# Designs tried in a protein design chat: VHH binders against Twinfilin (twfA). Part 1

All scores and structures are predictions.

Target 1, 335 residues: Twinfilin (twfA), of Dictyostelium discoideum (Social amoeba) (q869t1)
Amino acid sequence: MSHSSGIPASQELISAFGSANTGDVRLIKVVIKNDELVVDQKLNVQSDFETDLELAHSVLQKDSPCYILYKKDDKSIELTGYNWIFMFFVPDNAKVREKMTYAATRGNLKRELGASHFVDEIYSSNMNDFSKKGYQQHKLHQESEAPLTMEEQQRNDEKEQGLFVGGGGSGMHVHGISFPVDSDASTAVSNFINKKFNYIELSVNVDDEKIIFSSSSNIDIEAISSKISSTEPSFHFFRYSHQHEGENLDSIIYIYSCPDGSNGTKSAPVRKRMLFSSSKANVEQLVTSHNVKIDLKLEINSPSEISEESIINELHPPKVEEKKAFSKPSRPGRK
Below, numbering starts at 1 at the first letter of every chain, in headers, positions and changes, except where a header shows other numbers; Kabat numbers aren't used for antibody chains.
F, E and O are the ipSAE of ESMFold2-Fast, ESMFold2 and OpenDDE, as the mean of both directions, binder to target and target to binder. V2 is 0.75 times the mean of E and O plus 0.25 times the DockQ between their complexes.
[cut] marks letters that were taken out.
Atom coordinates printed by the task and the answers are left out, and those that the model quotes come from them; centres of patches stay.

## First folded at step 4 (VHH)

Design s1 (from u11 with Y102S; framework vhh_7uia_1)
Fold by ESMFold2-Fast, scan of step 4:
Structure s1 (fold): chain B 335 residues (1-335), chain A 123 residues (1-123)
Amino acid sequence: as target 1 above (335 residues)
Amino acid sequence: QLQLVETGGGLVKPGGSLRLSCVVSGFTFSRYAMAWVRQAPGKELEWVSSISSSGGYTYYEDSVKGRFTISTDNAKNTLYLQMSSLKPEDTAVYYCARHKYSSSGWYTPFDYWGQGTQVTVSS
C-alpha cells in the first residue's frame, strides 16, 4: 500500500526523522544510495535555527544533489513536534540522470515523512541559498507581492512620476530620458543584430554616464562564463545557436551581472553598481528597438551561475508530467 | 525618476545615537523589501539590515544586532534606521537600497540605491 514506483525512504531515515522531530537534531542530510533514501549526516542544534543554517551550507557538496531536512525552533500547531524546512539542492553541474532521479523522488520523501511537517521549502542550484543570508532573502521575497514585469514596472514608475507614456509606435519615445550610448556601443549592437558576432559585452562609463563598448567575438556557449567579470558589473548579449527537439534555434540571451560581495567576490563601488542597475532597461532596448526578441533574460551576481545546462533549463524548461489513466487491477487487494 | 533620498547622517560621539531616513518616490514602496548598506573608508560594501515588504521580517548583520532597528512608514514612503550605542567602526556612508525580486532563485540583492549619507563616529 505504501509502495510507490519511486525510491523509498529507508527505515533508518524514517526512525531518525521521528526521533529528530522531538529531539535535539537540527538537520538530516538525505541522499539516494542503492535505490534507497538514506541518512548521510545528522547535526545537532548548536544555536537558533537561522544561525544554524550555516550547518546546512557546510554539508553541501558542490557537484552532488541532496535533500536537507532542517528543523525550526517553533513547534507545529496541528502536529506533534517541530516545524521543518524541506531543502533540495540540485547543482547545475550534477549528472543529468542524478538530477532527474532526485527531482522525481522529492515528492515521495515528503509523503513518507509526512508532508505537513514541512512548512517551508527551498529548491535551488545555488549553495548560497542554503545559508542564513539565503534564507533571509527567501523570506524577504516570499512576503513581496509578485512584481510587474520589468517593462510594466518601468512604465508604472514613469506614470507615477508624472511622465506621459504611450507615444505611439513600439517603444517609449515621447518624453523618455534615454541613457547616452557611445558610437562604438551602437556599432557593436548593430554587428550583433546583423549576426557579424554572436557575442557582445557592454559597460557603463561612470564619469560620462554613458553606455560603452567592451568586447565582441564569436564564442561557443562553454566560453560564456569566462567572459563575465567576477568583480565588475557588466551586460552581455549572446546568440545561442543550438538544436532542440529536432529544430535549429537561434536564442538571444541577455545577461546582466552585478557582483555584490555576498559570494566573497570584490564588489564595484556603489555609484557604479547603481548606474549599471538603472541602465539595464536602456541596454535591453538597444536590441529590442530593432524588433529583435530576447528569448532569455538573466540577472546574476557571479559567473558561476552561468552554464550550458542552466541556460538550456531556462530556455527549455522540463515538460510537465501528464497523468495517464491506469487500468484498475482485476483483483483488488494487497500485492 | 525613481529616487531614494537618505538624510540624518552626521558626526556623533561613541555611544551616541542617530536616526537615518530614506524617502522613496517613483515606485510602490509596500511591494518591495528594503535595505540599508554601508561602506567604510577603504572597505567594500557591507549589508547592514533588511525589512520585508510587510514589515513582518527584519534582519541584521551580526555586528549591529541589538543596536540598530530598521522600520518603515508606508504612509510616508519612508525607510528608517535607528542607530544606538554607536561605535567608531560604524563610521561609513550609509545607503538606502531596494531589494530585487528574484523568481529564479538567483541572488541579485539590489536594483536601486540612494546617494548615501555620511555617518562619522568620533570623539
Scores: ipSAE 0.000, ipTM 0.375, lowest interface PAE 11.1, mean pLDDT 77

Design s3 (from s1 with S50V; framework vhh_7uia_1)
Fold by ESMFold2-Fast, scan of step 4:
Structure s3 (fold): chain B 335 residues (1-335), chain A 123 residues (1-123)
Amino acid sequence: as target 1 above (335 residues)
Amino acid sequence: QLQLVETGGGLVKPGGSLRLSCVVSGFTFSRYAMAWVRQAPGKELEWVSVISSSGGYTYYEDSVKGRFTISTDNAKNTLYLQMSSLKPEDTAVYYCARHKYSSSGWYTPFDYWGQGTQVTVSS
């Protein structure tokens, strides 16, 4: 609902869109450069439109806003050519001026290309929303009449205000905890974040369908495998303090274990395994919502898959250093 | 009391057809998206199909697209999965699930599940 920026689409962009509408281009990435909307990248059709949504994800830059014009497989009833999805990515870390400029320019871009070509719109600050799975969630939310909680409504309002969209976008949700969390589990996460414990285990209460606390302690990396059940699914967070390339690192490791009985052991009931699988992203968010980065995420079906060596190899994959021809001799008198 | 009850599983030959039904009680069926999720022996859980509360949007995993059809009958509070051209790799326990409305994006969890029904495709 902001005033238009007045930034025009380049003739190259208008021509490229017209050509893509009758050709084999799946996606056009559009950016603002020199006060003009320009083509940044074009990718051709590879598969069906839902599968090709991973191409949209692949062209995003973490800290830079952009538009993606995404072609569907169905044709317009009223216009020549295909139906399109208008995508607007605006990351939280983008400069305020850039976020404002892109939000204000959005409507003008659609008008100049022909708004009727765009049958759907996705506006989000989260790269994951520009994917096949993200699109599925977008469509479920568009067609769902389920009520929002007060907290979810407040979060949506805050997100939309942050994007300067004002007019109500069809954007994907950036953050949300879908599973209820027990107070002891929340306390355990806080204790982990505040370094009171370097290890916590969380579980799911099958009857209440909520995330619960299992255990907390300080352990060495050698002890991690022994903490994981061979028969029950579980979630583990471990802070691995170590040195790598001269730096002191506190690497946060998130382990989701779901024993499947493939090694001849008994496994948990299917309903319990499904609840854990469905909650693994929400458990992850309990830590990441505190602005804490998870350095390694592991999904295993047996504690035997976890060892100090396997963790170090995943966290710090061995690299072959490229040899340089030039050798630097030490300067005289340095010592 | 909230319940999801699956029926219609069984033994079928390759190339055959089978219809799964899920009868729902204890909530307003038409307000929720519904899903079919399967687990084959020794494999991970796989989303088979999802249908929006309005029925206007449906999703199918690539392995079943064109062979399976998800539908709802709101008057009967029933979710269906019509399976055709069945393959041995479709052998699995099939679960009916309610999709919780959530602002959490693509990791939106299912909050209620049925008991599951066994589908075996074998000659």
Scores: ipSAE 0.000, ipTM 0.322, lowest interface PAE 12.9, mean pLDDT 77

Design s32 (from s1 with Y57R; framework vhh_7uia_1)
Fold by ESMFold2-Fast, scan of step 4:
Structure s32 (fold): chain B 335 residues (1-335), chain A 123 residues (1-123)
Amino acid sequence: as target 1 above (335 residues)
Amino acid sequence: QLQLVETGGGLVKPGGSLRLSCVVSGFTFSRYAMAWVRQAPGKELEWVSSISSSGGRTYYEDSVKGRFTISTDNAKNTLYLQMSSLKPEDTAVYYCARHKYSSSGWYTPFDYWGQGTQVTVSS
């Protein structure tokens, strides 16, 4: 089969899993040591599988990724032995190289032990997800999701594998393509949603590939063009409070600016422009995840494209009468 | 040390075919998923296709499904994009890119890029 990292399971691990599958072992903690997947700890069954989940929490180290092979109390219908949960813990403060190695090795470990033994999976950076309470939340999230067709399930599985640009996020953490968000950026979004500021600017740190905070303020629509760089890509959220057709509206405008040098201005390097383009959906989700709707999305190459007139025209396009394209309304019947 | 070098672009008529190549150095396909990304004149960057590190899964944007095929040749350290039934709308600079693992435990879209190769589809 295909290999992600090429790091093999030790013979001790393969033997330990085989014995645990029909024996009295509840969990096996697996780590990568000397370019090999090895048994770090084994703990025996002490109570029912939900109560014993606290054992999974107890073997985690704040700074170190690991896998936990966790045995359930129910037996497999098709295979000899028990059903298992595959757990993968990847703490945020672990070294980047170590996180990459564990993520790349995840599929190989399951394959070498037999993927069919694992009827459920928990992947998280949060230690609390590897506990009885965490498992209960995991099950609630699984049960609360709308039933998916096979086609929708396949599409979600593909997105969750993190092979798509701008991967979507659900409530449960899984390995995928998503930009991490700096705490200051999250705070700025919260301040925008809570109406402390009517304008925020977010950026991407190219080296760390994370969404970061640039600025926040309260501005009038006339000032928005002056906030946008003519040389660097940027993201902007603006709450436009205005009156239209007798209604008072608070319209949320999302602006993605990516100068390309076509107007004689300097453009950012291709890699930086691509990172910003790829993170556009993730930045949008920082606001929409708060159950607020974005009323207008704009993509521009120059701050000169943004004006009060252009925003009003996009937000409230004038009705155009096309005599050849439109059907005359049907006349109401007389009674 | 890490490099991605693209070739294969050119002028082609609608309905024609082209094969783009991307030679990589400093890493192996078995450890990293790879992608093709394009930028049409005056437009933003658009993801086209990705291939898993195992080569077992391929992913395509809806507009290119059935027309484009992504593949790897491990012996040649080369990523390919075979393009058929080309349309004027496929005119763009095409980049190969490597998927990256982020500090949050999520894969980021890309960490290394090719120089780009121009594909022009016109009569």
Scores: ipSAE 0.000, ipTM 0.251, lowest interface PAE 13.9, mean pLDDT 76

Design s33 (from s1 with S53G G56S; framework vhh_7uia_1)
Fold by ESMFold2-Fast, scan of step 4:
Structure s33 (fold): chain B 335 residues (1-335), chain A 123 residues (1-123)
Amino acid sequence: as target 1 above (335 residues)
Amino acid sequence: QLQLVETGGGLVKPGGSLRLSCVVSGFTFSRYAMAWVRQAPGKELEWVSSISGSGSYTYYEDSVKGRFTISTDNAKNTLYLQMSSLKPEDTAVYYCARHKYSSSGWYTPFDYWGQGTQVTVSS
């Protein structure tokens, strides 16, 4: 979501994944070849999903990044077919350009195949993490947690506080680049907090290194996508007044948009995107320093990712259905 | 505790040398690409150099190539920038930065920065 290489999945890959999702294929190894995501290998189910993880290990190349789409033995409750694990192997000694290209393509691959099929993700530079032993170590760690460090606790707290959807959050406040705030931008934040406007847009003047004002207005949720530039990075705050389950809610949504050119538009220079990305925490702080809670943080690459449906789904996720199971023998009703 | 702490800045004469150090804590150094970024007085932020997590791959801005060397000591969790043939134009605050590993498909932006260390190249 935060940025994409624009490298598409091949029709063969999309078709192969669809067939694998209901068939006998255990894993699909995906690589980037000729600016396209392609099927490198397919291996069939041999045993249970933990034992077959040795197949995932066996297809890795020491110095080459790849994705492994790995099928579990349990079926999706919400979707047709099986639950999958998305594996991304990125060896340290791979060329930096290759690592950048694969990292930038990961989000697009998941979206084109359907992100909801992937219930777990494994990202590592260590080949041993893509094995039965590696999986068992991760599972053991989950069951036998060591005490968290202050940084690990802070990361968990940031995650619990609603990190950016798609981007994973801003990192530590004190380590970000702090830009001066233009008076018009400060006034816009005050007007948003005091409910004069339910929408404001802020930007960064890269020459002066200041957070600046772009626009303010009162809008309906249907208008929000049209407010976001398809070519320039930008920051948006929106107060979404709505009803859910009989309650009146005023939800504050913080949107960071960084277009990547994947929809045919020109992307901003890398330096400008770097400065905006680095300013996310400072822009967030302009609102949260007034003791205002942000209910949803979104990081997007295109205005088309924002809709009323997507916002409602993020604010109010649909409930997961549980399957009833009963395995004990029936009693005759005596005693 | 996640910290990036730069040291080694100071005043140096044109043609001189300085070594900047960035000690990091709270993450596994070898799993991240690291960078030096600088800001000269009255100028924009400028990327200077990056190094891969393995230390095997280095990249430099054209104006510093051949004069600056980026390196890491993974055992000490330390990033270095060896600066030689310094010019007045190299005067800036130098920041140590960690490249963002992007779970959403982008990894070149930075997610953590140090406090910065001042380098002044003058008489």
Scores: ipSAE 0.000, ipTM 0.148, lowest interface PAE 16.6, mean pLDDT 77

Design s37 (from s1 with Y57H; framework vhh_7uia_1)
Fold by ESMFold2-Fast, scan of step 4:
Structure s37 (fold): chain B 335 residues (1-335), chain A 123 residues (1-123)
Amino acid sequence: as target 1 above (335 residues)
Amino acid sequence: QLQLVETGGGLVKPGGSLRLSCVVSGFTFSRYAMAWVRQAPGKELEWVSSISSSGGHTYYEDSVKGRFTISTDNAKNTLYLQMSSLKPEDTAVYYCARHKYSSSGWYTPFDYWGQGTQVTVSS
């Protein structure tokens, strides 16, 4: 399952880091040479850790990736020695293969040195981010963001490096944004799949950027329009049990609603609409990942677009000739 | 203050080309994966393309693959979308967006958006 390069840390590097962890070394520059991670440079403590960040800047080469193990002034509670910052410089002008090799090796380096020593991480293609000012901006942004776990960060980096991510079937295709799913939402999907409920509504929590549960129930098709907000975007799954041409059918309908304010109703902010639209495929996958087929996918701008007649016409298109319809193309269309 | 400002939109003929730019301020541009998202009149928002923080990996929506190129210039704090072989169906407001965190793993939601720039493809 490991997407690492398998490139090991040299014994010199392991020894140097151990000594630096309790000693006078501020930073260790690490590079890949002869298929191993080696010490390129070591610089001693000169001042406080923020001021000494200019030393990190000074060891960078504009076209060459490297790692910098940067020692802080505070000590670890869990481990012997100091807390460290793991720095990874990947310049855009570096060769693709070299960038991939360093990215794939990052996890190995952290594991071999002990990932718990590294309480912060800076990953950048811009040399200026490896400076006192760059660190201060990093901390400012970090105060506004929930940090990814070390495992989540590694997973993201490994996806970023994959040459074959878009190959084959849908499981190997890179989709839009995949939001975390709240436990109540996962439970609702399971209850829908197991036929406890024939209807569920899911939403997105804009602040937490998670797929969340809104409601679940057993409804008749006539009730579905009343379940859909006229002002807010939403996701709906409905199991429609019906007869068509003498056959009993159970059709699974997936509805994405994004109201546009056309009836004088307030439209949701652009940010909220973007988050919901970007998560359509991820929400669909919550059902299809259970090996369940969706028979009809509907995208609507108003609850009024949903009726028993419109659903039956989409599931079972009539065999009559197309009737003349006129649209006015001078204004933005609704579909 | 975090800002993303799009420019470069306009009216172009089918088959034409256009380059969009997004200048960012208030954060370390090279630390974040960036994206372009569009919205056609009366339609929902559609993800168009994303680029990793290193610029080493790019991903595209199937309908624009081979026609659009996403790129960054970290020295200028600028995200680009080079659009070629434009179709009337590409008519939309194009938004610059920032992926949350420094990594782009494509599961990361957007946390900041620009105000958008209009692209109209018409004869």
Scores: ipSAE 0.000, ipTM 0.154, lowest interface PAE 14.3, mean pLDDT 76

Design s38 (from s1 with R31K A33G; framework vhh_7uia_1)
Fold by ESMFold2-Fast, scan of step 4:
Structure s38 (fold): chain B 335 residues (1-335), chain A 123 residues (1-123)
Amino acid sequence: as target 1 above (335 residues)
Amino acid sequence: QLQLVETGGGLVKPGGSLRLSCVVSGFTFSKYGMAWVRQAPGKELEWVSSISSSGGYTYYEDSVKGRFTISTDNAKNTLYLQMSSLKPEDTAVYYCARHKYSSSGWYTPFDYWGQGTQVTVSS
């Protein structure tokens, strides 16, 4: 199974979700019918969102997969309307083909409705997980080292990735997975490797979870900081042609920028920052898979961190005078 | 640091057998469902098999049912895929993967992957 089925949401579903987002609907049950995502049922708000979770349980059919779009009582900070929970019920006894089709279609549904509306996700084969008690167990589970919701795992991935300058040693956890890459992005990488351009910018479509092309050009090093957004995460490859100690060098620099608001600027949403952070290795591989070496990897949270001086200092660290060697290991084999 | 390390791949004749192993570290192995996913050259990722966190439930892609067996050894933090009656169509890089969500099953998404191990079935 790939990551996408291509099955579209019906216009009725898109309209129903839009209306529900500001109206009285608590829950929309979505099924796949005739290769289209359609509204199966809508139920209105009865009580608070936790108590109303019994409505989600009530619409499940024991042997049939479905999605449930479940409205919370709190409103989105970034979007008009309410925060939602994305529920995917996939019973063990369902037909294998149905399970595969629903699993592959999950991404399409979220993309067409706007993934940012969904602040939590519940994926289960057990009907009891779609209830007030089940939700409470889900939240307790999130507090342990057990499997996390997508958003919570993204937060952990952001913390754990530190292969770039400032992050330390190797610690990537998603090495073998291939992110889908747009053809324009692949073309841009080829153009960079073939030296048609000395600079390219790549991005991620958050809803599609796909690496996409932003820009390509030939620039001087003085222009690099102006290419980097102060508010949005982004990926940059730059071929820095320069002289050092009498040698002509073409150094390939990979920059991941993730503005975090620490300098008074607004940051992108956590979900977007986490998805970009999780894509660092896949974006790096687009260049290194062509047997091209990256000479410097930089992770920054502000364009102001990038200058000719800072790049030269990272590529060619200043020499430190050696005063004396005095350290002795306390015990052999101790780390 | 979370790691999934696969071993056991290689070249095998049609009708032959291989056993893939995946040693995991950095998380509580028995709390997660685990999977094998493969990618043939020039093709998309294909889910092969999953096992529940308890080991009580196993799931297989139709094309491998009866030929492949997924299992775990919790004492060794190891996931296995015993492959028999191998076909040229089974040629792929095989990845060990961890199920992301609390639901057990063979469906995506997965949150951590190994580096992959190459299995080549040729005469």
Scores: ipSAE 0.000, ipTM 0.176, lowest interface PAE 15.4, mean pLDDT 75

Design s39 (from s1 with S30R; framework vhh_7uia_1)
Fold by ESMFold2-Fast, scan of step 4:
Structure s39 (fold): chain B 335 residues (1-335), chain A 123 residues (1-123)
Amino acid sequence: as target 1 above (335 residues)
Amino acid sequence: QLQLVETGGGLVKPGGSLRLSCVVSGFTFRRYAMAWVRQAPGKELEWVSSISSSGGYTYYEDSVKGRFTISTDNAKNTLYLQMSSLKPEDTAVYYCARHKYSSSGWYTPFDYWGQGTQVTVSS
């Protein structure tokens, strides 16, 4: 469209992008200053485009939204110059007005620079997505067809197994009906959200395939490891009240534990572990459906993995660790 | 119900080869990226390899690059890990895992796992 609304790109930005499109610049960091899109930083090509993605990570500020125009090594077949990736970083800790302003301005920026130059787009609130490993994960999922909903998967499973398909189709979950929630478990979640208890434990009744209540209490962080079974899978929500950088924080921690016998203890039967693993999203949604943010999600196979130090290190990491995306996955089955 | 079943593990001498298979059921295999993850005795989980649903993108842990090959057979709903030039350090329980769908995001969690298959490399 010829009609423009919103925040315009500066002439410096337009000129810088044009020069970068045929020159030696790898990335341009763009921010909004004085109601204008401006060049914040430019970094030159140092290596191949995947290796240079660490440069994109290096220019991010943890609490500030920005755009990164990232140049690939391949050239456009129909346009003069290189193919680009449009990156948009919107951290959760940014001011609401600032997040809204950057979101509303994204379309205008692409339009003014020429949307056809951008063959890919990365949008994330997580700094680690703007890295070589983050890009590789983006490409893994970009190739995938959209998955079936939980309801569609449930119907296919029932048909394949020849199970009798019962009536009904509602439960406390976002998609489909897999695991209904017991009233005591729903009550425990409400009590946790309303701050009656800072800790709750939920479980799964294997025979009824229902999410059930195990315990609720007010505990100190030192007690959390003792609440987790060394032999049985379990789900835990803990509100960790602590100080960080002079501020008082109430961080909500979601723990899924599935012991695998690595400490010589017995693990639960395969069916039980599969039912708990399949319930992780439903249990998470019991809290997030109340518009409550979970600050940290942990998957562990031993209570010994949980300590105040480990929780602080995960909530407030001293550095970005790219290996974490693959080295600490969700819970495995038995040995 | 969703299930992933690994086979093909066993005892092999250093320098030998093994092929692991993972047969999946209860979901549309071709819609998901898949992975192999291993755990050596007394050590934490280690990601080994991932493959996109199309097979167009494969990624490997640095210590296995050039020795292991991940592949899929969509007609058989089967994920494979071809292991060659095996080392004692490759001794572990190997798990087949399904990546949770994500269009972006640093952490790609696994939402379903197999029971594991033991690989022992010793002379």
Scores: ipSAE 0.000, ipTM 0.349, lowest interface PAE 12.4, mean pLDDT 76

Design s4 (from s1 with S50T; framework vhh_7uia_1)
Fold by ESMFold2-Fast, scan of step 4:
Structure s4 (fold): chain B 335 residues (1-335), chain A 123 residues (1-123)
Amino acid sequence: as target 1 above (335 residues)
Amino acid sequence: QLQLVETGGGLVKPGGSLRLSCVVSGFTFSRYAMAWVRQAPGKELEWVSTISSSGGYTYYEDSVKGRFTISTDNAKNTLYLQMSSLKPEDTAVYYCARHKYSSSGWYTPFDYWGQGTQVTVSS
């Protein structure tokens, strides 16, 4: 038996999909096992189709590609049964062979089930795109009046072949909210994670809307305030090596600075502040995606808010000192 | 030339309502998604709401869902934000912004915005 992809849909899958058009099934999770497309999981209708999208998120495995056949609440105009969404999850860290196999099999699966049943398609490497919020983002993107450029079409083709960079740190993330990251910035993050430098500064290129590298060095905590601009927004990662209660600690501190002009300097333009604010989570993910925990996150409007004392107090809040003497101290309300 | 002008801000008591307007010149909403973004004193910019280019899809920050309604009048090239059940926490400068076209999704950076209008919620 020769199929274009070499991998056929099982009879159980074909039957399950047919029954779902007249039954209570909301989604069918499909995987490739023993060179055959099989039903991995079925979940019934629980609420409306947008709310039930959290069920799609719940069946994903972070390192394993899969297809999800997701049933809408509206019926097809020309076909018997409901309109469906075809979902294809391809995580960046999946094995290259699996990514290639699933990408090559996608068209065959749709053909065998009837491509006309699928009125919408979601392809992503990010689990969060398979959710109610992810679907809302997808709909807004679909309503864009600008046509795809040749470069964007080439990116989509490369994604489907498993030859892509996905996720929050890549310039090829086109089906989710992500800021492109310059190679120098990625290198600086790696150098920080590998302890080559205990301090790095990242910025955003406003014109290219890209996270870029500013500086890297080894500094003492006393120098941190002097590294932060009083006029421009910026991102800082600092590894604070210190002792607390007899333990040697390496605390990772993430600082987002956005000057507001309160110290007599002009604030940055609204667009620049918005771009930095919007990229804050993506910058954080550049470190946390390496399974590194951030011990302290600070948002400041002025370098003067950062001191050794303020950092120590945030990392190690002062213990409440209670003196047991002749009576418990009362602070009855003086206005 | 392309311009966004916000109006409708002011002082309102908690529980009250205000309607913000953003008059646009140089383009029509049928080509772009539009947003409201706010900044409270001493805080970063916070996205509030977006409406799609067709007006068919609207998205809201969780703290304003059910209280704020974003809408457009294409004949008047005007974006609105109807605010109800206002809280002191809603005190901020409100900006009208145009989403830049991007294949990376709905929460894209903005290419144009207004000067802002002050909303103060206090007794």
Scores: ipSAE 0.000, ipTM 0.218, lowest interface PAE 15.5, mean pLDDT 76

